Miniprotein binders against Protein PET54 (PET54). Designs and how they scored, part 35

Target 1, 293 residues: Protein PET54 (PET54), of Saccharomyces cerevisiae (p10834)
Amino acid sequence: MKASSKAIKLVLDHLKSTGRVLGSVESGNSATISEKTASVNKQQQLQEKKPSVLQYRSYNPYLVKEDFLSILPENLYKKRGQFTNELDFQLMKVRDPKYFQFKDQYYLFFNDYNSLTEYIKLTKHSRINKIRVKMTPLAQPLPTLLTKLQRYSKNLYNAFRSSEQYFEGLNEKVDVSGEFTTNQLRSILDSVEEIENKSVLVWNIPTKLRSHDILNYFWFYNIRSSFKIYWDDEMKRNLRFISFENSHDAYRFKRNYHGLLAKELLTLSEKGDAADYSLEMDDSKILIEHLSE
Below, E stands for the ipSAE of ESMFold2; O stands for the ipSAE of OpenDDE; V2 stands for 0.75 times the mean of E and O plus 0.25 times the DockQ between their complexes.

## First folded at step 17 (miniprotein)

Design G7 (from W3 with T36D; at its last look DockQ between E and O 0.60; V2 from the best seeds 0.65)
Fold by OpenDDE base, look of step 17:
Structure G7 (fold): chain B 293 residues (1-293), chain A 102 residues (1-102)
Amino acid sequence: as target 1 above (293 residues)
Amino acid sequence: SDEVRRLLERARFLLYYAQWLIRFAEELADQGDYEDAIELFNEALEILEKALDLLDQARKKAEELGDPSLAEKIRDEMKEAREKLELAEERIQRAEQKLKEK
């Protein structure tokens, strides 16, 4: 019990620390009027830092950094686990900041534009899982990407706590203060990893199972939070967030229920009065996304 | 407009569900369960058609409101939805062919 509280506190303290505008105390020394004109021109050469982010579109949600390393010429004859990374990039799976689902794309963050261009050159004719590699420089400004990632991390943290904190937090502004750094990106990704390992998205849980009923129904899982993120009553479809106290329960939950018929899920609980569930049992499949996968 | 926003949120939800169906249908097809894969691809097609209709309604309303930038963004989302529809159709044809070869 005590260890989980410390990790959550570290995530909170990190989310709070990134919001500290280090106010530089301007020491008021009386240096003359003339140098002010030269400093304004240097600030406008915020050189549009050439994009250091590659976008890879893929419907495959299970790609890892090793899949992107495997296609480098230096790794052509190496086995998985022996891959080198001379270009040093960070892989990010792109998830929806509000609904947390995979958005059919990955970002590769390089240290510089030269590393990005070299990676494109080296991989231009390569294939990942038989699919031809087509990567494009991301046209989005880094601050916009940071804002989306900070929104994702905040919303996921709120969802992991409660439905109330999730829905209230959706309306809060996310202030992106500071210059985008690879260290800030890494820190945000590292901060959500534990939460992602403990969290699943679930489609098509029967509407009869209310959020409070889910904890009782799945009593053999340590469920922390469960709620509907979105639903369409006309289509009878719903997306739920479920978080667990441990990653093993999240993994087992996906393994046991992914691909089951929604009707089969209901029958597993009722050893007894099978009679009155003649309601049009949704023939929909339970679909589960583990956020760490 | 709140109405355009609601139409877009609903359309995007349907697009998200259709993407999940396509992914799961591909997993079934890779396991050799072509019958269940075809069923899920067909469900994904029907959902994509409904999503396209909602997007087209949202586009028309954005045009009526004099927001051409929003209308263009919706056209891009409609293009992505059509690309997914074509993908699902191609996947059905492949699964049907493999089912005939068993």
Scores: ipSAE 0.627, ipTM 0.847, lowest interface PAE 0.8, mean pLDDT 82
Fold by ESMFold2, look of step 17:
Order: structure tokens, then C-alpha cells, then sequence
Structure G7 (fold): chain B 293 residues (1-293), chain A 102 residues (1-102)
């Protein structure tokens, strides 16, 4: 069956990657291979289960998986295999599917209800950043979560490729007809993370700058796509998506420009554009979120 | 209810921006840059007041359309926005005091 064939393929891929081709040595390790195959098969079957979901509300967008692991009892955590507990849940930062903005919450996806129940019990007296932890089972239906996650993934992938694909894709319906398993969740989260590492959200880059002007100002960065998601005419504020060919460029872009006055970008350009923009936006700061943070 | 949807989308967008302003202002205050922090908190107040106005317009329209559950959800969002506004006002006063102590 597929589970057995998949486990065998995984073992074979490992053997090929190590470059061991001498069969005599491998025959002497048949017991070890049998044990590893059984262990891989158990891990694979666990990943095929539907996830159980906890919600954690926080204004802090910088929490990582270690923050949720470190609140487990230290003696219990270390004695029970601290370094392997990372497989107990998958952490997701929740973002708006259209604007990619952090929604002040995280989801923890557990492989089964027992793991979820144990986590709640073990952490109910813990604190993150001095705030008492309150982990709440997800209230909204799982199909609604699936739709939002797949919409987010699709919109982000389209934005990474081009503004045209992002805007054309906003109206396309996401078909959720299959079973949502831990394995499928992990695959979606991994692919999203790759793109998030290379992407930033930027408030208040002057809207009068043409695409060519933006590329000229930031020519030391390998920008893949850049476009304005939203502009508010009355408040004169805008949000821009910028993606890069590599994650280091996304990181240093935020480091170099976060908090800079928008009018200071105009002083980096030639005369004409600076005068026109400074009258409309001279009090605004550029605010940057690296999506992987 | 396209008008309600449009008002809500704009209000929530401004709430995202106010959240960024507050976060950055708190970072500046932690670094001792109180004057810049106060400027950002004050901008957040302006943005939050506009977002509250848009939410109130959407709530009123939802009631006119006979959708009390939507109006209740909008009232909850308005309460959350007011709490952020009060937090920003408190942070301004703290930053002003620390600036005077310097």
C-alpha cells in the first residue's frame, strides 16, 4: 500500500544520499534498517491525521516555536526528550489573506487531541512575556480555517510572482474538497515560509514613485516584485508588498529603512519628485514588516 | 451591504496601520527616543479616531439594514479600537513624563 511504499522509498533515498553502494555492508545492518523503516512508518502515519488546533492571542508578532516550547515544565520537558518535542505541534502566525497583515494571533496544530490536551494542562500556569498563557481551542470551523490558509498561500504566491497575478487571483475561488491532514498542513506552511522569508510589507513609500523610480532607489537589492496593495486617499497612507530574490535582502531592507521618514527617500532622488511629494507626506515614517518575523 | 463591507475594509486597514505605529512607538520609547515615540503615538490616535468613525458609520448602516448580529460584531471591534486608543494616550503621558525627567 502507499504508506508501506512511501516508507521504503524514504529509506532508499537516505541510502542513496549517503553514497553507500556496497551491498555486503548493508546486509549486515538489516536489523537496523528494519527498525528505522518501522520508525519512519509510524512517523508518516502520525502525519496523516487531522490536526487539533489551539489559538493563542497576542499583539506580539515576533513569537517563535521556542517561545511555546519554553513554557513547558523544564524538568518534564527535558526528561521527556526535549529535542524531539518540536514534532508535537506546528506553529502558524495568522495573517490577513489579502493584506498579509498580522492578526494578533497564532495557531498551534497538534497531531491529535491527546497532545493538545496535554499541552493545555502543562502550560495553564505558564507565562509568555510575563502574560499568563490562555490557550483556547479553535472556535471557527476547520473548513473555514482551510479556506483562509489556502487563500493566504495562493495570494502570497501570486504576489511573489507579480502584481498582475496577485490582483487577478483575488477573485478566484479556492477549492477545498480534500482531506486536511497534518502532512498537507506542514507542506503548505513550509512553502509559505520560503516566500515569507523573501518578502516585506512596507507602509508609506511615496505613491508617486513609479516602478522604475523604486528600482533606481533600491538598486542594491534584488527586487523580484513590488506593488501597492492599498492606498487611502484621505489619510494619505499606503501599503506596498516587496519581494526579493533572497531572504538576506529582505532582512537588510528592513534593517536599513524601517523608521526612516518618507521624505528622506525623496531627498535621495532627483529634484522634481522631492518637491511634489514632501508637501503631502513629510510627517510619515516608513514602517516595514519582514513576513518571516 | 456593499457600503458596510467597504467601510469595514477601510476601517480594518487603518487599524492595521495604527497597530504598526503603536508597535514602533513602543520600540522607540524603549530605546529612550521619547520625542519620536510621542509623535508616532499621536499619529496612531488620529488614525484610530478615523477608524472608529468608519466603524460607527458601518454599525449604523448595519442596523438600518436589519443585521443586528453584524452591528454587534462591529461594536466589539469598536471597543477593541477604543482600548488601543486609551493605551496610546497612556503611553504618551508616560513618555512626556520621562522626557521632562531628562
Amino acid sequence: as target 1 above (293 residues)
Amino acid sequence: SDEVRRLLERARFLLYYAQWLIRFAEELADQGDYEDAIELFNEALEILEKALDLLDQARKKAEELGDPSLAEKIRDEMKEAREKLELAEERIQRAEQKLKEK
Scores: ipSAE 0.699, ipTM 0.874, lowest interface PAE 1.0, mean pLDDT 77
ESMFold2 (binder alone), look of step 17: mean pLDDT 89; pTM 0.880

## First folded at step 18 (miniprotein)

Design J1 (from G3 with T36E E39R; at its last read DockQ between E and O 0.81; V2 from the best seeds 0.72)
Fold by ESMFold2, look of step 18:
Structure J1 (fold): chain B 293 residues (1-293), chain A 102 residues (1-102)
Amino acid sequence: as target 1 above (293 residues)
Amino acid sequence: SDEVRRLLERARFLLYYAQWLIRFAEELADQGDYEEAIRLFNEALEILEKALDLLDQARKKAEELGDPSLAEKIRDEMKEARERLELAEERIQRAEQKLKEK
């Protein structure tokens, strides 16, 4: 004889519905509990602050956080190769929400305005790649930036999933009615980074190659999604998004194919009259951007 | 307008492609491959000229539709495209000089 299943389920449902939990609660002294509670509340308050934003314009798409840290005075903030917490910032490369292409600028997100102004002061005579630095505060309203970031993140997430989700989502409105906080920024940047690490943008894969042909030729890459974002029939140029199950595949795909003549890919695909197609195509190059780069 | 939107989409696509041609050409020039770099810079010039033509068409249509704010934004994009064109021309001259010195 066993306990009734109905009686057991009733007890479990009651405990869930009332919200009471059976068990012991760890006890501690009042001072220790108060300090822990106050510390958690202060951390939550800091995470809910809106960021202060610097804009840096550059044609160079390869700048990383270290490039912006290395221009700080070394005797002040580069102790033993470490950056101090009070001038910490989050770096974002600005990309077009539809084409995911670099827009010749970076944002530096500081925890507060004082940190931002101190960074400007400390770097006003510095150079990145021998170009004099000109850091400027954000020229656009912060809500406008939020909308663009959310649009970018949503489009990228949809593209990573499938071509259908990407194109379906292009015209959907982005809801940004909430306040922009450091926590929301971190969430957006984290989700973007995860997808960018596994994604590439590829110029000039011949349009004759269908998605199935691409998957067959690149079978030794674990491709998750592949589709043309845009194509120009007159100029015979196109841009393709390709995502992979892992970032190593994205890295080695770029390393192996960046700069290859596009017509050589038709020859490798073993399509009929491959040599004939090679003679008819111009000398366009396959150009590849790894989005985390 | 759908016509202005389509012209702008195509122009921006071509501008992004030209930017990548310039970046790749600069990589090749840094590696000493000046002949291929010059070829790619020249392709970028052709693409930029087409993009500027599309932007000019879009600007004219925006003015015809009575949208001077949009026309001014397009003029700003054209100015940025011309700056890229000038950069590519400077890189061609530099690469040609380097090729002559080889």
Scores: ipSAE 0.771, ipTM 0.909, lowest interface PAE 0.8, mean pLDDT 78
Fold by OpenDDE base, look of step 19:
Structure J1 (fold): chain B 293 residues (1-293), chain A 102 residues (1-102)
Amino acid sequence: as target 1 above (293 residues)
Amino acid sequence: SDEVRRLLERARFLLYYAQWLIRFAEELADQGDYEEAIRLFNEALEILEKALDLLDQARKKAEELGDPSLAEKIRDEMKEARERLELAEERIQRAEQKLKEK
């Protein structure tokens, strides 16, 4: 079984395992009224677990965990690859669950609130890429964040399979019934990373190229799925998802076509009737995001 | 309402496209292609203005529907779009300065 099938299976098995319907414990009978009042008050103090998630806003989509480690005092004189992480956090790039676009945000998941507060203290005066670090504890409830991550993971997995599975899956509820563990987060992130490495978002592919025409046009690439996620006919802009059987093809696709004029892409296919294509497609550039970048 | 949803989806799409135009214009400016960078930054400004108009329309309709929580979320999205517009304007000025230095 190729590595790809294992990661996909891990995402599915995780999505299935979080769906453990706690079996309806049969409400057995008549035990006495009195002690029920004290236990209800302990459950409502679900003490708002102090946020263990740090938010960093940035327009730079290319930040990695090492950029956040590099600003720690312990790493000040170390080279990349030699950074230590005593506070142990996971980095997540925030993407739109439906359109997969970067949302100008990163989340740092710490094991506890003390680790988060220590990280803030240690980095308070630091800079990432010359920009002053301003990190804030995430104000949104952790279950809301996890629901968004699970939706992203599910939608990305569906998109990686087919257009049909993507569009059908958009309306499905994501049930977050499980206790969130750092290991589950890591497993989800690792599983999406493998799909992200094989997936690109493409702006401004000519609308005349239908999904089946794209596979034929790009016959040198092992394309798994290709479809329009969104389009605006008034602005003549469109966003497509393209997935590949391997990360090398995804990388090559970006390298070869990113920044090309959409009209130049059409002229590469047509031997003959170049005349009729000139009028409608604006001088738009093909813009390609590799999801792992 | 379905109309508020459509306006928000279209506005968000335009915001994402403008974000990509700005990023690609920055890549061109870093390569020293300041003329094309300025062109793409200006296109991004026009798109951001259109996105802001769609968000304002959605905000007004959310207020008319009696959903102040949605109207507040849209105001936050409008603030983020304005911050991105100001960024693009700063990038244009920087690229224009660099073009004059050549």
Scores: ipSAE 0.719, ipTM 0.887, lowest interface PAE 0.7, mean pLDDT 83
ESMFold2 (binder alone), look of step 18: mean pLDDT 88; pTM 0.878
OpenDDE base, look of step 18: ipSAE 0.716; ipTM 0.886
ESMFold2, look of step 19: ipSAE 0.766; ipTM 0.906
ESMFold2 (binder alone), look of step 19: mean pLDDT 88; pTM 0.881
ESMFold2, fold request of step 21: ipSAE 0.742, 0.714, 0.681; ipTM 0.894, 0.880, 0.867
ESMFold2 (binder alone), fold request of step 21: mean pLDDT 88, 88, 89; pTM 0.877, 0.879, 0.880
OpenDDE base, fold request of step 21: ipSAE 0.638, 0.638, 0.634; ipTM 0.856, 0.856, 0.853
ESMFold2, last read: ipSAE 0.718, 0.724, 0.746; ipTM 0.882, 0.884, 0.893
ESMFold2 (binder alone), last read: mean pLDDT 88, 88, 88; pTM 0.868, 0.875, 0.874
OpenDDE base, last read: ipSAE 0.640, 0.637, 0.641; ipTM 0.857, 0.856, 0.857

Design J2 (from J1 with Q19M; at its last read DockQ between E and O 0.90; V2 from the best seeds 0.77)
Fold by OpenDDE base, look of step 18:
Structure J2 (fold): chain B 293 residues (1-293), chain A 102 residues (1-102)
Amino acid sequence: as target 1 above (293 residues)
Amino acid sequence: SDEVRRLLERARFLLYYAMWLIRFAEELADQGDYEEAIRLFNEALEILEKALDLLDQARKKAEELGDPSLAEKIRDEMKEARERLELAEERIQRAEQKLKEK
């Protein structure tokens, strides 16, 4: 079982090693390069790389690549799992880099602008889950998107380790080195997938269960890290991150506790001193998001 | 300002929670538990109203600080929060109609 930790370290070391500071090439003063070459360099107008990213807004957090493939004309009569992808795109669910919450958006990354425009053309009148498809080219610069994704990846990785690393890492600058490439996107997405498969976000765990008590309370789960990300004392709501050593425990945790009353969770622990449950038990539901879903 | 930041963080937290309530209430409605779904949609509305109030406070503070660019960004977040309010209201009306059909 020691092999998995090496792979994660290699990905992280690769993310660190690509931080080659482009050394300032000393502007050597060689004055005399003739005026004629200046005119040709002006016509390399930075053709603003036409956006290759499509934005889809949706309140549904459970859309997968297949939902976006299913609306292509070529797939109209195919079953799920038989969909073709001639336009080749990657799907990204947009999450908050700090709170890991779904931001009601998906991005479709195409290899080129022509593929993006063809996808828009083919899907213009389609519906996803009865909702009319309205996709827009992403107006944000790719470096800004990459920065957000790298921040998400870094924060998720820190959260998966410990509360301390998460909170300390929130203040760290994310160095976005290099040009945004589809390969870099894929590498980042692949790197978070394993962590997402092992991680849940939990609303309304009773405040009486402190982070250290959670591991003992859920002793039948291999919990790696557990901490409160945020809380609102006025609304009596809290968001926790829980990571597991395996994806099966994460899935089982959601399945067992999602939709339960917060008070029901407390009554399951107390074989013992039932005494000081102040009746103001939060009637709120425990809501669990599995980050891979 | 640290105050503006705190107000925005709190508002965003409440917005995320309200959306999870809406999603869970939709699951209950799909199961035919319209009464509980309506209860949770109404709770989501109250939370969204609180989030809008916090955003408006943050906007006013940003204006007082002389940061109109931040105030405009907060107005955009307030628009998105209102769209979620409208969503919850539409879900309530749909669930109430389904409950009357039982």
Scores: ipSAE 0.776, ipTM 0.908, lowest interface PAE 0.6, mean pLDDT 83
Fold by ESMFold2, fold request of step 21:
Structure J2 (fold): chain B 293 residues (1-293), chain A 102 residues (1-102)
Amino acid sequence: as target 1 above (293 residues)
Amino acid sequence: SDEVRRLLERARFLLYYAMWLIRFAEELADQGDYEEAIRLFNEALEILEKALDLLDQARKKAEELGDPSLAEKIRDEMKEARERLELAEERIQRAEQKLKEK
């Protein structure tokens, strides 16, 4: 009877709260109640946590959208341009919002859950650079991910303008209000790409080279902003953000200086006596990341 | 804690740097410059060991402060750092084999 079922539930809840062991008296009823509760929670969890974003982990920072499209079956890949609403996604390279460093992962933003599940099914046996693909749905809510993207976008925009705006902006609130759509995501990604195309991250420019020294030595480049983001006195390593007025300068800057010994940059810049600087510097290399690569 | 925060930030900075050393060393190895690649992979190992030491210090302090969720996050970061260390070690072995083959 129904009244008996309610009384049984109350007794079971009491026994669980007190921690007492219940013998085999009502094992069947407990299973029925637990199964019904689990079914409701499972349905609610699926509705609340339906993912629209896939995570792909990779140490390779050079993957582009074509790398993720080319692993689809040949017939679907050939029709991609004709059926852009099918399996359409927006690719995002995940970067640290403060240091702009690649975080060894990519997000694929799908319009809906069905597109996401179809992509997983079609790519589960595929490889990128001979590595078996492992696409993992993200449980994080889309607004949370977009807030991180907005934080990154704002910090990058500020860094592009000046050191002062970058450091002052690190603690500013980001707009977490409002509704984000696929068009807004695309707009943010396009804006970020515009700035990334004109920006580099540079490891190990010697600390004796201040921003004015860098502008003087690199007068061949239309540098817009240049400043140290971080440095480590014990390990003698630092990271500098440099932005340019155009993407060609960012590209050729990396091409010309990536892998150069830091000591050699001091000599080329004519700052101080070359022999003294050689004795003071280790053999660290200048390493350059062009943010759009 | 300010000390935990400083340790974590420094460790993450070193982890980023180590990955760029590894990427550049891989580029050199692909070009056949195995001796220089091995030198850079070994520098990456040194940086990664320092980063792990900093993370371990941060984890211990988080436990002393009674913050188990922070300590758990730090353990996850240490796991990621160890994966990068294993990657560098594997790359060294591979480059040493290629160097012997000339």
Scores: ipSAE 0.783, ipTM 0.909, lowest interface PAE 0.8, mean pLDDT 79
ESMFold2, look of step 18: ipSAE 0.762; ipTM 0.897
ESMFold2 (binder alone), look of step 18: mean pLDDT 87; pTM 0.867
ESMFold2, look of step 19: ipSAE 0.701; ipTM 0.876
ESMFold2 (binder alone), look of step 19: mean pLDDT 88; pTM 0.869
OpenDDE base, look of step 19: ipSAE 0.775; ipTM 0.907
ESMFold2, fold request of step 21: ipSAE 0.781, 0.757; ipTM 0.909, 0.901
ESMFold2 (binder alone), fold request of step 21: mean pLDDT 88, 88, 88; pTM 0.863, 0.875, 0.867
OpenDDE base, fold request of step 21: ipSAE 0.671, 0.677, 0.675; ipTM 0.868, 0.870, 0.869
ESMFold2, last read: ipSAE 0.770, 0.776, 0.750; ipTM 0.902, 0.906, 0.896
ESMFold2 (binder alone), last read: mean pLDDT 88, 88, 88; pTM 0.870, 0.870, 0.874
OpenDDE base, last read: ipSAE 0.677, 0.675, 0.679; ipTM 0.870, 0.869, 0.870

Design J3 (from J1 with R94E; at its last look DockQ between E and O 0.68; V2 from the best seeds 0.70)
Fold by ESMFold2, look of step 18:
Structure J3 (fold): chain B 293 residues (1-293), chain A 102 residues (1-102)
Amino acid sequence: as target 1 above (293 residues)
Amino acid sequence: SDEVRRLLERARFLLYYAQWLIRFAEELADQGDYEEAIRLFNEALEILEKALDLLDQARKKAEELGDPSLAEKIRDEMKEARERLELAEERIQEAEQKLKEK
C-alpha cells in the first residue's frame, strides 16, 4: 500500500537525517489526570445521589453526548447556551473489561429516576442517524455495574503499564467500596479518559512480530506498552493493545495504518518472507480502534 | 466449564472482529470502493459462521453440564450474531446493486 510504504520510508529517512531520541515515561499525564479528577469530584459533590441508568443499544461506536442531546426539543436542552440541569446526564460507552471492545451499547446516567423517565418520554419518537431510538432502563443492579466498571478501569490501567500487570491483574478481585453514586461514576470515567486517549486496539499485526519487533519498527512513535491481548493460532487472528505517551501518536497511528494489509507490514519490517504469507496469514487487514473514539 | 469458557472467549473474539470488518467495509462502501467492501463483508460472514459454530458448541456443553441459565445466555448471543450476519448480507446486496449501476 502506498501510504504504508511512504510512512516506513519517512521513519528510516528521519533516522538518517536527524539524531535519534527515544524517551518513554510510565505516566506522563498522571498529574493532569489527578487534577482533572479532583476538579470533577468537587463538581460531583453537588449531585451525591445514586444514578438512574438508561441503556441504548447501537452498533455505532462513534456516538457522543451531543447525539443524545440533539434529539431533545431544542428549547429544552439549550437555555442561554447551557445544558438544562433537569436533564443533565453522563454518557458512557460500554466496553468489555478484558478486551476493551465496544459492546454495542451506551449507558446514560441521570441524577434521579424522574429525569430518566422524562428523557424517555421526550425522545420516544426520535431518531439518531435515522434509526428510531429505544431507550430502556437498565435491569442490571447498580453494585454489579460498579464492579464491571472498576474491573474495566483496573484492567485498562494495568494494560497501560505493562503486559505483565495486565495479565497478572485479570483474576484479582476489584476493591468495590461504598455506594455507587454520581460522584463516584464521574471520578471513574474521568480517570480512564486520559488512558483511553493514548491507547489503541489493533487487529491482525502479524504474529511473527514480537513486542520488540513492533517497538523497533515503530520507533518513531512514543509507544508506552504493546502486547497481544488475545491470539488464535487456528484462525490466525489476533488483537493487540498499544498505548502511547501522548494522544496524538495514538491518533496518527490509526490514521496511518488502519486498513493496511498485514502481509505488507510483515514484508516491510524485514521480519517476513513472501513465501511465509501462504503458511502464516491470509490477506487480513490491520484494523485499529482508538479508545477515545 | 473451562471448555465452555474457552469456546465463549473464542466466539466473542471473532464476533468483535466481524463487527470491525463490517464497520470498515461500510467505510469503504461510503467511499465508493464497493469491490473491496463486498470482499470484507463476505469475510465477516465467514467469521460470523465460525463464531456461531463455537457458540453452538458452548451451548451444547453448557446444557450437558446442567447449566440452563448459561445456555440461555449463549442462545441470546447466537441470536445477536445471526442479526449481524443478516446485516452483512443486506450490505452485500446493497453494494452489489451500486456496483452494477456503475
Scores: ipSAE 0.732, ipTM 0.885, lowest interface PAE 1.0, mean pLDDT 78
Fold by OpenDDE base, look of step 18:
Structure J3 (fold): chain B 293 residues (1-293), chain A 102 residues (1-102)
Amino acid sequence: as target 1 above (293 residues)
Amino acid sequence: SDEVRRLLERARFLLYYAQWLIRFAEELADQGDYEEAIRLFNEALEILEKALDLLDQARKKAEELGDPSLAEKIRDEMKEARERLELAEERIQEAEQKLKEK
């Protein structure tokens, strides 16, 4: 049990240590380096680093790297698990940094623009789940993408700890120090994987179950944190974050309660005065997303 | 503006909820529960319409505040919400057809 806390601390300390404030290099006034060297440095125009990120829009939240590999010509006759990946890309599911909801998008991160272009060429006529593949190079600057991903990672980490840390951390600036690298992306994705495996998003938990009551109500689950992220009083809907000490409880929680009526959840609690529920919320289904899915 | 921000947050929340309803309705339709799928798709349509109204209110306020760049971003979000609405309508028609075939 003690070993897991050290690994999380190391990731946090690594995230903190990359916050090296680039010290202001004092503009030393030194002399007349000749005009000729200025002309050559101007022709190192910022070759706008050709986009190495491919955007795929999809309403399907359950796509994995294998789905994107399966459409390569080299994999046409292979079974799942035998796919080759000569183009070496990282898949990222795009989630909202604040609400953790899937944004109907995937990003494929290639090592270079040539690999991205080759992937587009090879997959141009392919289909994923009967839908024609339409992928577009991501026009967003890599630093902007990194900022969003770091915000997601930080907010998810804070949510996994407590409601207080989540809400306080929403107002904190994310310091995006450094060049965006594929290694930084991988490190961020790997850092959230454990948390995602232990975390669920829950729609329509009855409002009568206060955040502190949820731990007691679901006493069969080792719940780490539980709170409302957002609610709409007019629609009588709410979104909650629930984290667990283990991924098995997160999976079991989804399996047991996803698709149940909110009223059915209340009848499972012996002592709940059912009286104060608005009928409209009781007929709502509990919808649960496991963040690793 | 704090008001524009609140409208956008509420609209985005509704859009995410509608997205989940659509997804769950698709799962039910795949299981052959077309009646319940249609009910949930219709609920998703009503929510998407409310989200579109909130986005339009936010757009108008962004224009009144002299932020045309924000107004354009909201128009893009409204377009995406309409595309989801059209998809849900198509899914209802498909589910209604399958229900008639049973």
Scores: ipSAE 0.685, ipTM 0.875, lowest interface PAE 0.7, mean pLDDT 82
ESMFold2 (binder alone), look of step 18: mean pLDDT 89; pTM 0.885

